Miniprotein binders against Cell death abnormality protein 12 (ced-12). Designs and how they scored, part 16

Target 1, 147 residues: Cell death abnormality protein 12 (ced-12), of Caenorhabditis briggsae (a8xez1r348to494)
Amino acid sequence: SEIQKVLDIDSANENSEEDVEIWRTKLAEHRCGRLATVAMVLFGEKSPQDLRMLISENTMRIEGGKWQLIPMWMRCCDITAELFGLLPGRDELDRLISIIFSTDSPFPAVFSCIVHLFHRTWREMQAKGGEMDKVASFVLEQLRHVL
Below, E stands for the ipSAE of ESMFold2; O stands for the ipSAE of OpenDDE; V2 stands for 0.75 times the mean of E and O plus 0.25 times the DockQ between their complexes.

## First folded at step 15 (miniprotein)

Design k5 (from k1 with F12W E23K; at its last look DockQ between E and O 0.05; V2 from the best seeds 0.00; counts 0 for: pae O 7.9 > 1.5, off the site)
Fold by ESMFold2, look of step 15:
Structure k5 (fold): chain B 147 residues (1-147), chain A 91 residues (1-91)
Amino acid sequence: as target 1 above (147 residues)
Amino acid sequence: SPELKELRREIWELELEIFKLMKEAAKLGDPEELFEEIYRLYYELWRLYEELEKAEKNGDPEEVIQELKDRLNELRSKIEQLKERLEELKS
């Protein structure tokens, strides 16, 4: 499944049946839904070396100063959705479905860029594990003129 | 360093331009290969930023800094070519 592929990419966490179910539920309830899951899988499939480099740099950071992959990706998906104006609602759901089934969808490529920006911002802020939302807010502030 | 801070600002401006171009390209409905090209350009700018910060922290010589500046100019040119390509698609 797409969710299991995401969990496999997150090699920093132990995958138990309980952990898989928790993350499966959180991803299914995420406002970008299956689009976020597909974007995450595509990042791992099309840019595996870029992803490995990001994870490697993160694992080298001092304990307590590391981001967790799936929570970070969920925030990056939210930021990407805001960049494209994909806000929750009936009309926006139809647009999300159209994007997912498009062969030229821009969402995964932009998502991949946002992941790199988030990582750099996290490092420059010297963020700690409990500061995911603070970093996300700062990334949105940096992108204000694009939004 | 004021000079190195200016170079980081220039890289960030180009990164913002790429995000703007991604939004414009999305309105045109362009193919996946265009967005793969845009992603690779953004990744190169992102790596250049990282290398510049590392060079600053290590106190690398001016020759190394100049190579990074030359790479920035090359990427700027490629981004301008992308902008021209997108303008042609609008016509």
Scores: ipSAE 0.590, ipTM 0.847, lowest interface PAE 1.5, mean pLDDT 75
Fold by OpenDDE base, look of step 15:
Structure k5 (fold): chain B 147 residues (1-147), chain A 91 residues (1-91)
Amino acid sequence: as target 1 above (147 residues)
Amino acid sequence: SPELKELRREIWELELEIFKLMKEAAKLGDPEELFEEIYRLYYELWRLYEELEKAEKNGDPEEVIQELKDRLNELRSKIEQLKERLEELKS
């Protein structure tokens, strides 16, 4: 499954079994549904160098000052969805997924951009592990001003 | 280039508009013909985006930038037409 693929991407990190199962559930119940997991998988598959760079830089931060990949990705998907005005019903999402990801859609590029922006903002804010929502809100606000 | 960046921004804006159209159309009970037209615009915009990316990779965006702008303007016009049609369907 796409969810398992996402979990596999992050498997190199020493995550607790509890966290992994929580993320599995949250991915399955994410408001963007498969749109979220597909975007994450595509990021990992089509932008492996970027992902490696982000993870590497994040790993170099002090303990407590690191983001977690899957939670970060989920929030980036939320931001992306909000920018597109997507309040996804399940049926509409399935349709969008089919269209957007049938080709190298701009949507993954937007997602990728937001991931990088999130990472940069996290650094600039000197964010701590518990400040995911704060950083996400700030990123969204920045994007609203630019877009 | 600044011009290329501006073009990217405009493409982005139109993409957002298309997704809004999809959302609004969905509220109307999935009118197949309307979705088909919206999808066509999406694909046209995507092709435009792909060509822009190719121009960037080739390092010669100035040769095609005007063409891309013209095409973008045409797409914008089509999107506006669809918006009007959508409003008519809502009434």
Scores: ipSAE 0.014, ipTM 0.250, lowest interface PAE 7.9, mean pLDDT 77
ESMFold2 (binder alone), look of step 15: mean pLDDT 80; pTM 0.771

Design k6 (from k1 with F19M E23A; at its last look DockQ between E and O 0.02; V2 from the best seeds 0.00; counts 0 for: pae O 8.6 > 1.5, off the site)
Fold by ESMFold2, look of step 15:
Structure k6 (fold): chain B 147 residues (1-147), chain A 91 residues (1-91)
Amino acid sequence: as target 1 above (147 residues)
Amino acid sequence: SPELKELRREIFELELEIMKLMAEAAKLGDPEELFEEIYRLYYELWRLYEELEKAEKNGDPEEVIQELKDRLNELRSKIEQLKERLEELKS
């Protein structure tokens, strides 16, 4: 139900009920989808005002200059997973998700920082809806060059 | 302004460095409980970025911009200290 709260905010601005179900299915099938789902739920639970602000700012951008929530979240999750050095593989990722979120894990906090940075970068690059991978690659490349 | 553009780039680079430090602390199991201190520094850098953007849009005087630069330098020093602490813990 917490996932539905987050999707309801996005649905009111961007998505129909059928689109929401398509995105839920893609989340369930993607290798990082479980991680992105848990991170999204925790972000919405711990920082609901931040989520509302991000979505509001995105909906106020010019047509064609908006990101789609679920694809953006999944790319931010991929970036965050790289910071933690997570290994590839569906079963390994699911097990690691269980371990990471079994205590006061810092993964949601780092994920939140990555989401905000992605949004700022998207804004500064004046990115278009088709440039999700471009923005994500920029953030990841910059991250790899520091430290 | 080229100067303000460079300062925003410096803040962005430090924010990325801090995110890597947060992940490193987490991977070590957060010895010496450093994660919250590192997270606080990220939050301060984020606010500094926003204040710099506002100062640029408002055309604030050089004294205000210099105060923001001084705050950035203080944060950079703290980040370097945390880097050293984390490297020692890896050893």
Scores: ipSAE 0.231, ipTM 0.669, lowest interface PAE 4.2, mean pLDDT 72
Fold by OpenDDE base, look of step 15:
Structure k6 (fold): chain B 147 residues (1-147), chain A 91 residues (1-91)
Amino acid sequence: as target 1 above (147 residues)
Amino acid sequence: SPELKELRREIFELELEIMKLMAEAAKLGDPEELFEEIYRLYYELWRLYEELEKAEKNGDPEEVIQELKDRLNELRSKIEQLKERLEELKS
């Protein structure tokens, strides 16, 4: 399953068994369903170098200042979904096309961009492990402002 | 290549439609069969993007452009069919 593939991607990290099972459940119950897990798998498969870079940098952060990959991915999927839902008219569509015109596939590209933006924002905010929602909300708000 | 540029726009619009269908399917409990069909369309669009990119790099022979247009039209038709099926599931 895509869920297991996602969990396998993060298996190199020392996550507790409890957290893994929580994530398994949350992935299964994610509002985007398989859309979310597919996006995550595609990110891991199509952008392994990006993922390695993100994980490497995150690993070097102090304890308590690290994001968790799967929770972060879930929130990035939410943001991605929201962005595509924020296209009520032709004007908004044109803007989005302009932004990601050079990409091969809009959804994976936007998702990847948001993952990087989340990571960067996390660092800039000096976020702590319990501030996932705060960072996600900030990222989404910034994107809404730009789009 | 204005034709290829327009084609890219059309492909993008269809991708948005497919993504909406995926999201709606997820809301309905994510029926696997429906989702797989939707995802296959998404993958076909991905291939169209790749071929479009190749066409942009190699030039825009009319035969290639027409093929891409034909495939796009076929995908558009399939999307409409899935929309209908999705509406039936909502009722």
Scores: ipSAE 0.014, ipTM 0.247, lowest interface PAE 8.6, mean pLDDT 78
ESMFold2 (binder alone), look of step 15: mean pLDDT 80; pTM 0.770

## First folded at step 16 (miniprotein)

Design j1 (from k5 with R9Y; at its last look DockQ between E and O 0.27; V2 from the best seeds 0.00; counts 0 for: pae O 9.1 > 1.5)
Fold by OpenDDE base, look of step 16:
Structure j1 (fold): chain B 147 residues (1-147), chain A 91 residues (1-91)
Amino acid sequence: as target 1 above (147 residues)
Amino acid sequence: SPELKELRYEIWELELEIFKLMKEAAKLGDPEELFEEIYRLYYELWRLYEELEKAEKNGDPEEVIQELKDRLNELRSKIEQLKERLEELKS
């Protein structure tokens, strides 16, 4: 399953068994469903160099200032979904087309961009553990501003 | 420090401006010369941010912070010039 693939991608990181099971459940119950897990898998498989770079940079941060991959990915999916109008009243797909030149897989493509923006924003804000929602909200607002 | 946070925010704002330039340039049919300049600014801004991080990590940002601010202002000026050029191309 895509869920297991996502968990496998993050298996190299030091995660507790408890966290893994929590993430398994949250992935299964995510509001974007399979669309979320597919985007995550595609990111890991089609952009392995980018993923390695992100993980490497994150690893260099102090322990309390690191993001966790799967929680970060889930929030990036939420942002993506909102921009595509998968959440009621949040359709900005037409505006995104002006930035994204062409793609056959718009959701994964936008997801990929948001992951990078999230990582960069996390660093710039010097975010710490527990501020996932704060960073996510900021990223979303900035995207709305630029689009 | 509050000063460094402000500088980081300004860098982010300029990144957004660059993204807007990319968007507008794309509407003009991907003029190669324009995109080259936009990407150049993007990379310069990225390098500026990296230098800021290095200075902070080394514990001596005050020695270079003014230089970084000056460079940031220069980039801002270049971005404004590109905006004007884009408007001319739309005519």
Scores: ipSAE 0.012, ipTM 0.220, lowest interface PAE 9.1, mean pLDDT 77
Fold by ESMFold2, look of step 16:
Structure j1 (fold): chain B 147 residues (1-147), chain A 91 residues (1-91)
Amino acid sequence: as target 1 above (147 residues)
Amino acid sequence: SPELKELRYEIWELELEIFKLMKEAAKLGDPEELFEEIYRLYYELWRLYEELEKAEKNGDPEEVIQELKDRLNELRSKIEQLKERLEELKS
């Protein structure tokens, strides 16, 4: 699967087979699961060198200062979905999903931008592995005038 | 450094404008050519920010910083053109 291809790239972090299955299950349970999967695959297909560079830079960081790829991408998908108003109870949710999922959808492109913003924010904060939600909150705060 | 602080703030403001334009374009049914140009400008701003960080760490001279300012002004002009196009599409 294309998710396994992304996980193979991440194998430099020495994930076990059990860890991979746990992350696949969490991804399937994600709020915007199908959209997130498509966005992740398209990021890896459109920008494979950029993805490798992000993972390589992260691998070089000192223990405790690394993000984990799948959790980071799940947070970025949540941020992207929030930017497009994919919130429980929104009247326009079905329309927005249709627009976003179309072949010319902006969701994967905006997701890619959010991944770059997240990584830059992580680096500038000198964040540690336990601070994924804190970094996500700072990214959302930076975007508050857009949301 | 005051010039670098101002430049960082200007880049950050333009990045936020780009996210606003992406959101607005998606609401309008996302005209294919308009959204692709908006995305391209964000990527150029992101690359400009990375070059700014490199220039700061290398201690590059004012001439290099001025080149970054000139590129930012060019991107600002393009963003303003897209804002005008988006406003026309709203009508």
Scores: ipSAE 0.233, ipTM 0.657, lowest interface PAE 4.1, mean pLDDT 70
ESMFold2 (binder alone), look of step 16: mean pLDDT 80; pTM 0.773

Design j2 (from k4 with E23K; at its last look DockQ between E and O 0.05; V2 from the best seeds 0.00; counts 0 for: pae O 4.6 > 1.5, off the site)
Fold by OpenDDE base, look of step 16:
Structure j2 (fold): chain B 147 residues (1-147), chain A 91 residues (1-91)
Amino acid sequence: as target 1 above (147 residues)
Amino acid sequence: SPELKELRYEIFELELEIFKLMKEAAKLGDPEELFEEIYRLYYELWRLYEELEKAEKNGDPEEVIQELKDRLNELRSKIEQLKERLEELKS
């Protein structure tokens, strides 16, 4: 499943088994459903160098000042969904996946940009653990004003 | 410090206001003079942010923090003036 693929991507990081199980559940219950997990998988597969760079920079931060990958990705998916006005039910999301992730779709590109913007904003704000929502809110508002 | 972190958030809030100004100016047909002023404010805000970072690295942010706050307030004033000018142009 896509969920397992996402967890596998992050398996190299020092995560507790408890956190992994929590993320598994949250990924399964995410409002974007498979759209979220597919976007994460595509990012990992299509932009492995970018992902490695982001993780490397994040690891250089002191403890307590690092984002966690999967929680960060989930919020980036939320932002992406908000920008595209994607509020349908799960069944409709499944139908939209083939369209959104088709060739030349802007969705993966937008998601990728948001991930990088989130990382940068996190650093600039000197964000700490627990401020995921605050950073996400700033990123979303920046995008709303620019777009 | 919590104070410096709050200042960072205030800087980002002003950045959002500047982005809004850019968007509103664009609706007026891209007046070049307005954009130049808006971008100047953006760069001033950026420099302010960089100076904040330098102060933190030097370990003396408390000596500079009041100056930074004053400059930030000045930028707020300039932003409000631009908002008023934009409203006048809309009429």
Scores: ipSAE 0.021, ipTM 0.280, lowest interface PAE 4.6, mean pLDDT 78
Fold by ESMFold2, look of step 16:
Structure j2 (fold): chain B 147 residues (1-147), chain A 91 residues (1-91)
Amino acid sequence: as target 1 above (147 residues)
Amino acid sequence: SPELKELRYEIFELELEIFKLMKEAAKLGDPEELFEEIYRLYYELWRLYEELEKAEKNGDPEEVIQELKDRLNELRSKIEQLKERLEELKS
């Protein structure tokens, strides 16, 4: 239901009922499942005007040059998880998960910043819909000194 | 212009510093209010970057560019204060 609130904001982005169910399933299977769900819900609840502004700017782009909200957020969640060291096979993964879920978790705030960086990078690269992974790689390269 | 490109590069470097500070603050179990401040600083830098890009496209006059430079200096000072606060918390 809270995922549906975020998807309702994105409804003008040509989502269909079948697309919503496909993306809901992909979110459940994503390696950062709970973190991605919380980050998406919190972004939509804490910063609805920021979300609407990003969607509005994306809607104004030329056909073929638009990102789709859920795939973009999944990449941003992956990037955020990498900043926190949430990589498969890390010995400290369980410890980092417990820290991130503690009171005052930084994940949603960092995720929000990564979304803004991703959007700016997408625009500056003049990226097209098939270039989601390329943009994600470039954002990670921009963050190389942080990682 | 070369000056505006250099300013945008300076803003990007400050944004990277903020991401580094976010990562360090997360290790300290930072309270929600400090992360709200960190997010606001990042958002203001992000907006300033956009305003400088717009000013270059529009050919805005030197007075507008100087105002943006003054805002950048204010944000740089706030980021330095944030760095000092986080370093004290590491003690």
Scores: ipSAE 0.319, ipTM 0.735, lowest interface PAE 3.2, mean pLDDT 72
ESMFold2 (binder alone), look of step 16: mean pLDDT 80; pTM 0.764

Design j3 (from k4 with Y9W E23K E32S; at its last look DockQ between E and O 0.05; V2 from the best seeds 0.00; counts 0 for: pae O 3.1 > 1.5, off the site)
Fold by ESMFold2, look of step 16:
Structure j3 (fold): chain B 147 residues (1-147), chain A 91 residues (1-91)
Amino acid sequence: as target 1 above (147 residues)
Amino acid sequence: SPELKELRWEIFELELEIFKLMKEAAKLGDPSELFEEIYRLYYELWRLYEELEKAEKNGDPEEVIQELKDRLNELRSKIEQLKERLEELKS
């Protein structure tokens, strides 16, 4: 199960069991949920050292100034989808997931880069809990200038 | 340091160019090898940004800063070559 693989990776963020079940539900319900799940799994499998570095740096921040991995990844998936104009419904995402498994697509690679940009932006803004959408909006504004 | 902040801003601008290159490469029909090269360049830029930030906080000597500048110039050149290659591949 791809969702369980993501949740296993997330265990390094010191989340409670209640939070894990909330994130499992949100991943299943997310507008790009299955596509995000595949992209997250590929990130963790292809760049494990990069992921560990990001989690380690985030864990060292003061409480209240940390991002939660699954919500952050979900927002990064939204940003990536918006960058490429990909805003499909849930059923359309299942078909896109099948395409990703059968060919290399730009979505997971761009997602990985967006995760790095999001993390750095969060740190530079000294963001806190509740500011996930604010950071996401700032990242999107910067990317829209690029075309 | 004003100089180190300017260098980090230059790296950020190159990272934005990378995102533009990723979008353009997606139109080429067989993008997977090109995406891997572009992804590697982005990660090198991102890591260089981190090293410059740490160098500023640590007060590293000018020789260390100069080495980071040299790496930035190498990456800038690689990105320009990639942009030229992408332009040649377009219909």
Scores: ipSAE 0.492, ipTM 0.809, lowest interface PAE 1.9, mean pLDDT 74
Fold by OpenDDE base, look of step 16:
Structure j3 (fold): chain B 147 residues (1-147), chain A 91 residues (1-91)
Amino acid sequence: as target 1 above (147 residues)
Amino acid sequence: SPELKELRWEIFELELEIFKLMKEAAKLGDPSELFEEIYRLYYELWRLYEELEKAEKNGDPEEVIQELKDRLNELRSKIEQLKERLEELKS
């Protein structure tokens, strides 16, 4: 499943078993459903160098000042979905997956951009682990006003 | 420091307010002097952020923190003035 693929991507990082199971559940219950997990998998598979770069920079931060990958990805997906107005039911999301993730779709590119923007904003604001929602809110609001 | 971190958040919040003003000013249609003034505030806020970063790198943020706060308050005042002017133009 895509969920397992996402967890596998992050398996090289230091994570507790408890966190992994929490993320498994949250991924399964994410409001974007499969759209979220597919976007994460595509990012990992199509942009491995970008992902390695982000993880490397994040690793250099002091403990407590690091984002966690999967929580970050979930929030970036939420932002992406909000920008595209993609808040339909799960059945409708599943139908849209083929369109959204087609080769001509800008969705993966926008998602990737938002991931980088989130990372940068996190650094600039000197955010800490408990401020994921706060950073995400800023990113979303900035995008709303410039787009 | 916690104080500098708070200042960072305040700067970003003010940036969002400036973006809102830009958006509203743009709806008036003409590139007005008002829009340019709003845009200038954006750069002033950016410079303020850069000064904050420099202070942190120098290791002496406490000596300049009050100045930064004063400048931020001045920017807030300017933003409020521009909001009032914008409302007058809409009427």
Scores: ipSAE 0.022, ipTM 0.430, lowest interface PAE 3.1, mean pLDDT 80
ESMFold2 (binder alone), look of step 16: mean pLDDT 82; pTM 0.791

Design j4 (from k5 with K5R R9F K23S E32A; at its last look DockQ between E and O 0.58; V2 from the best seeds 0.00; counts 0 for: pae O 7.9 > 1.5)
Fold by ESMFold2, look of step 16:
Structure j4 (fold): chain B 147 residues (1-147), chain A 91 residues (1-91)
Amino acid sequence: as target 1 above (147 residues)
Amino acid sequence: SPELRELRFEIWELELEIFKLMSEAAKLGDPAELFEEIYRLYYELWRLYEELEKAEKNGDPEEVIQELKDRLNELRSKIEQLKERLEELKS
């Protein structure tokens, strides 16, 4: 039901109950899927107006492709984790999830900024639906100067 | 115009500086108030980028372009103040 709250905001994707379960399965299969789920719920709860703005801008594109919300957020979680210096793996992922639940955690704020950067990059590149990894790599390369 | 292209480059530079601040703050054991300020500055920079894109498409008057420059300079000053504040936390 947590994912459903975010998908209700993303109503432009025409989601059904079956589609929600398909997306939950895809999140569970990704190495950062649990982290992406928590970050997605926190973003939707803390900044619902920002989420609505991003979805509206994506839905109103005249040219190029539209990103799909959950795949985009999974890539943004990977990028955010790299900014925190966390290596892929169960132990590193569990530490990152613990950081998210900390009162002082910066992760949701950084994640939100990376989501906006991803959206801008997607738009500037006029990316198509199959180019999610290409855009994510470009965003990460832009950020490597600060790592 | 050349002036708008320069502003776009300056916005990109400040964006990278903001992400550098995020990285450095994370290494310090991040206080929530510091990241809230960094997030607010990034959102303001994003809004400035959107207005720059609009001004570029519309061929907006010099007054609009000057307003964008003034806002960018204010953001730059705020970023420098955050850098000083972050350095104080290191010491």
Scores: ipSAE 0.130, ipTM 0.584, lowest interface PAE 5.3, mean pLDDT 71
Fold by OpenDDE base, look of step 16:
Structure j4 (fold): chain B 147 residues (1-147), chain A 91 residues (1-91)
Amino acid sequence: as target 1 above (147 residues)
Amino acid sequence: SPELRELRFEIWELELEIFKLMSEAAKLGDPAELFEEIYRLYYELWRLYEELEKAEKNGDPEEVIQELKDRLNELRSKIEQLKERLEELKS
């Protein structure tokens, strides 16, 4: 259900059906499982203005220099997980999901920060399509220097 | 301008410090109130960054630059306070 919600958030964008199905699969198979999709949904629902801002700025970039939302979100979840030292196990994920539905959960908040950081870094690096991993790695590395 | 570029760098450094605080707070078992304060600082810093970008676009009036510096210093002070509180919680 959360996966479909995530896809619905991005449905207004010009994505091919093939890409959508690929993302559906990758979301389902993401190492963080529902923790990832819940964080994405919460971001869209709790921070709609932020999301609109990010999308707007991204849209103003030249073609080929734009990130794609869902792939970006998945990588941001990965970075977030690394910061928390999460090695998602099934039992732990269930517990974490319960915590995430609390308004006091730090994971979605950190995720939100990472999304903004990723977006900014993307712009600063003048990143092009296909450089998702490069930007993600850079963001993570910079954070590791501080942590 | 060189001044705005330096300010951008300082904002970036503070942002990373905030992320560190978030991570450390999370490791302490989710002190929600403390985390919320940290997150609020991030939002303030983000807004400051946005205003910096606007300043770069509109020109570099000294008044605006000074305001941004003052706000940044305030945020830095708040971050230090939170660091102290976090250390107390670790004890």
Scores: ipSAE 0.014, ipTM 0.245, lowest interface PAE 7.9, mean pLDDT 77
ESMFold2 (binder alone), look of step 16: mean pLDDT 80; pTM 0.764

Design j5 (from k4 with E23K Y43F E53Y K54R; at its last look DockQ between E and O 0.54; V2 from the best seeds 0.00; counts 0 for: pae O 8.7 > 1.5)
Fold by OpenDDE base, look of step 16:
Structure j5 (fold): chain B 147 residues (1-147), chain A 91 residues (1-91)
Amino acid sequence: as target 1 above (147 residues)
Amino acid sequence: SPELKELRYEIFELELEIFKLMKEAAKLGDPEELFEEIYRLYFELWRLYEELYRAEKNGDPEEVIQELKDRLNELRSKIEQLKERLEELKS
């Protein structure tokens, strides 16, 4: 499943079993459904160099000042969905995925950009663990102002 | 440095411009060639950011910073060109 693929991408990081199971559940129950997990998988597969760079920078931060990958990705998916006005029901999600994640779609690029913006914003705000929503809200507000 | 911070800000602004281009292009029915160019600009901008980050960390000379500025200006020009093309497609 896409969920397992996402978890596998992050498996190289030191995560507790408890956190992994929490993320598994949250991914399954994410408001964007499979759209979220597919976006994450595509990011990992299509932009592995970018992901490695993000992780490298994040690992250099002091403990407590690091983002966690999967929670960060979930929020970036939320931001992406908000920008596109995509809040589909489960039944329509598969069809939308086929359209949105086509090679001609801007959605993957937007998601990727938001991930990088989130990462930079996190650094600039000197964010700490637990401030995921704060950073996400700030990023979204900045994007709304421009778009 | 204040100069590097300004460059980072400018890069951020251009990324937001690219976001806008992507959104507008999507409204036009996802022309493949246009998106490819937008994607290229996005990745070029990201590479520029990475180089800027390295310069900030390593303390690269002013010459490198000027090169980054020149590249940023080039990207800005390309973005404007894409905006014009989008307007043409709307007609």
Scores: ipSAE 0.013, ipTM 0.235, lowest interface PAE 8.7, mean pLDDT 76
Fold by ESMFold2, look of step 16:
Structure j5 (fold): chain B 147 residues (1-147), chain A 91 residues (1-91)
Amino acid sequence: as target 1 above (147 residues)
Amino acid sequence: SPELKELRYEIFELELEIFKLMKEAAKLGDPEELFEEIYRLYFELWRLYEELYRAEKNGDPEEVIQELKDRLNELRSKIEQLKERLEELKS
C-alpha cells in the first residue's frame, strides 16, 4: 500500500499505466527502492504543497527536459544514504529501513532537502531524461565539498 | 547580473552548510527542536534562492531586491546562532 501511495503521486507526473507497472516492479525488487518508497510516502504526507509545486514545475518543462519522479527519488535516496556514510548493501539498507520505521530519524527530512536540491540542479544543468545519473553525481559531489 | 548571481551562490553555500549542520545534529543525538530549526532554514534559503533567480530574470525593481538582501542577512544571523548552539552541545 505504500508502493501504491508512491504510484498515485507519480500518476500526477504524466505516467502511463504501463510505466506505473514498470516502476512498481523496480520499487519492489530493489533494497534502495524500499527505502525510497518509505521516504517518498513521508515526503508526500508531510509536505504535500512542496510536492505539488515540484511536479507542477516539472510538467511545465519542454518535452525531453523532464525528470521521471520515481527514478529521481530513488537517486535522491541513494545520495541521502551516502551523505550519512551508509555502505550500500542488503543488510545495511534493511537495517536503515527498520530504524526509520521505529525511531525519529533525520533521514526523511534530509531526503526532502536533497529532492529540492536535485530539482534545482536538474533545471540549472538543463538536463535531459537520459542524464539522471549525471545530475545525481553532480549533486553528490557538491555535498562532498563541505564534508 | 553579477551581483545577483553572487548572492545566489552565497545562498547555495549556506544551503551546503545547513546539510553539514543537519548531519552534525543527527550525529550528536540532537534535541528535536534544534534539528527542526535547521531543517526549516534550509527551505527558507531554498525559497530565497528561487526568488532571487526569478527577480533577476524578470528584472524586478531595486526595492524587491533589497528586501531579498535583508532576508538573506537575517538568515545569515540565524545560521550563526544555530552553529553556536550546536558547538555548545559538543562541549
Scores: ipSAE 0.627, ipTM 0.863, lowest interface PAE 1.1, mean pLDDT 77
ESMFold2 (binder alone), look of step 16: mean pLDDT 80; pTM 0.766

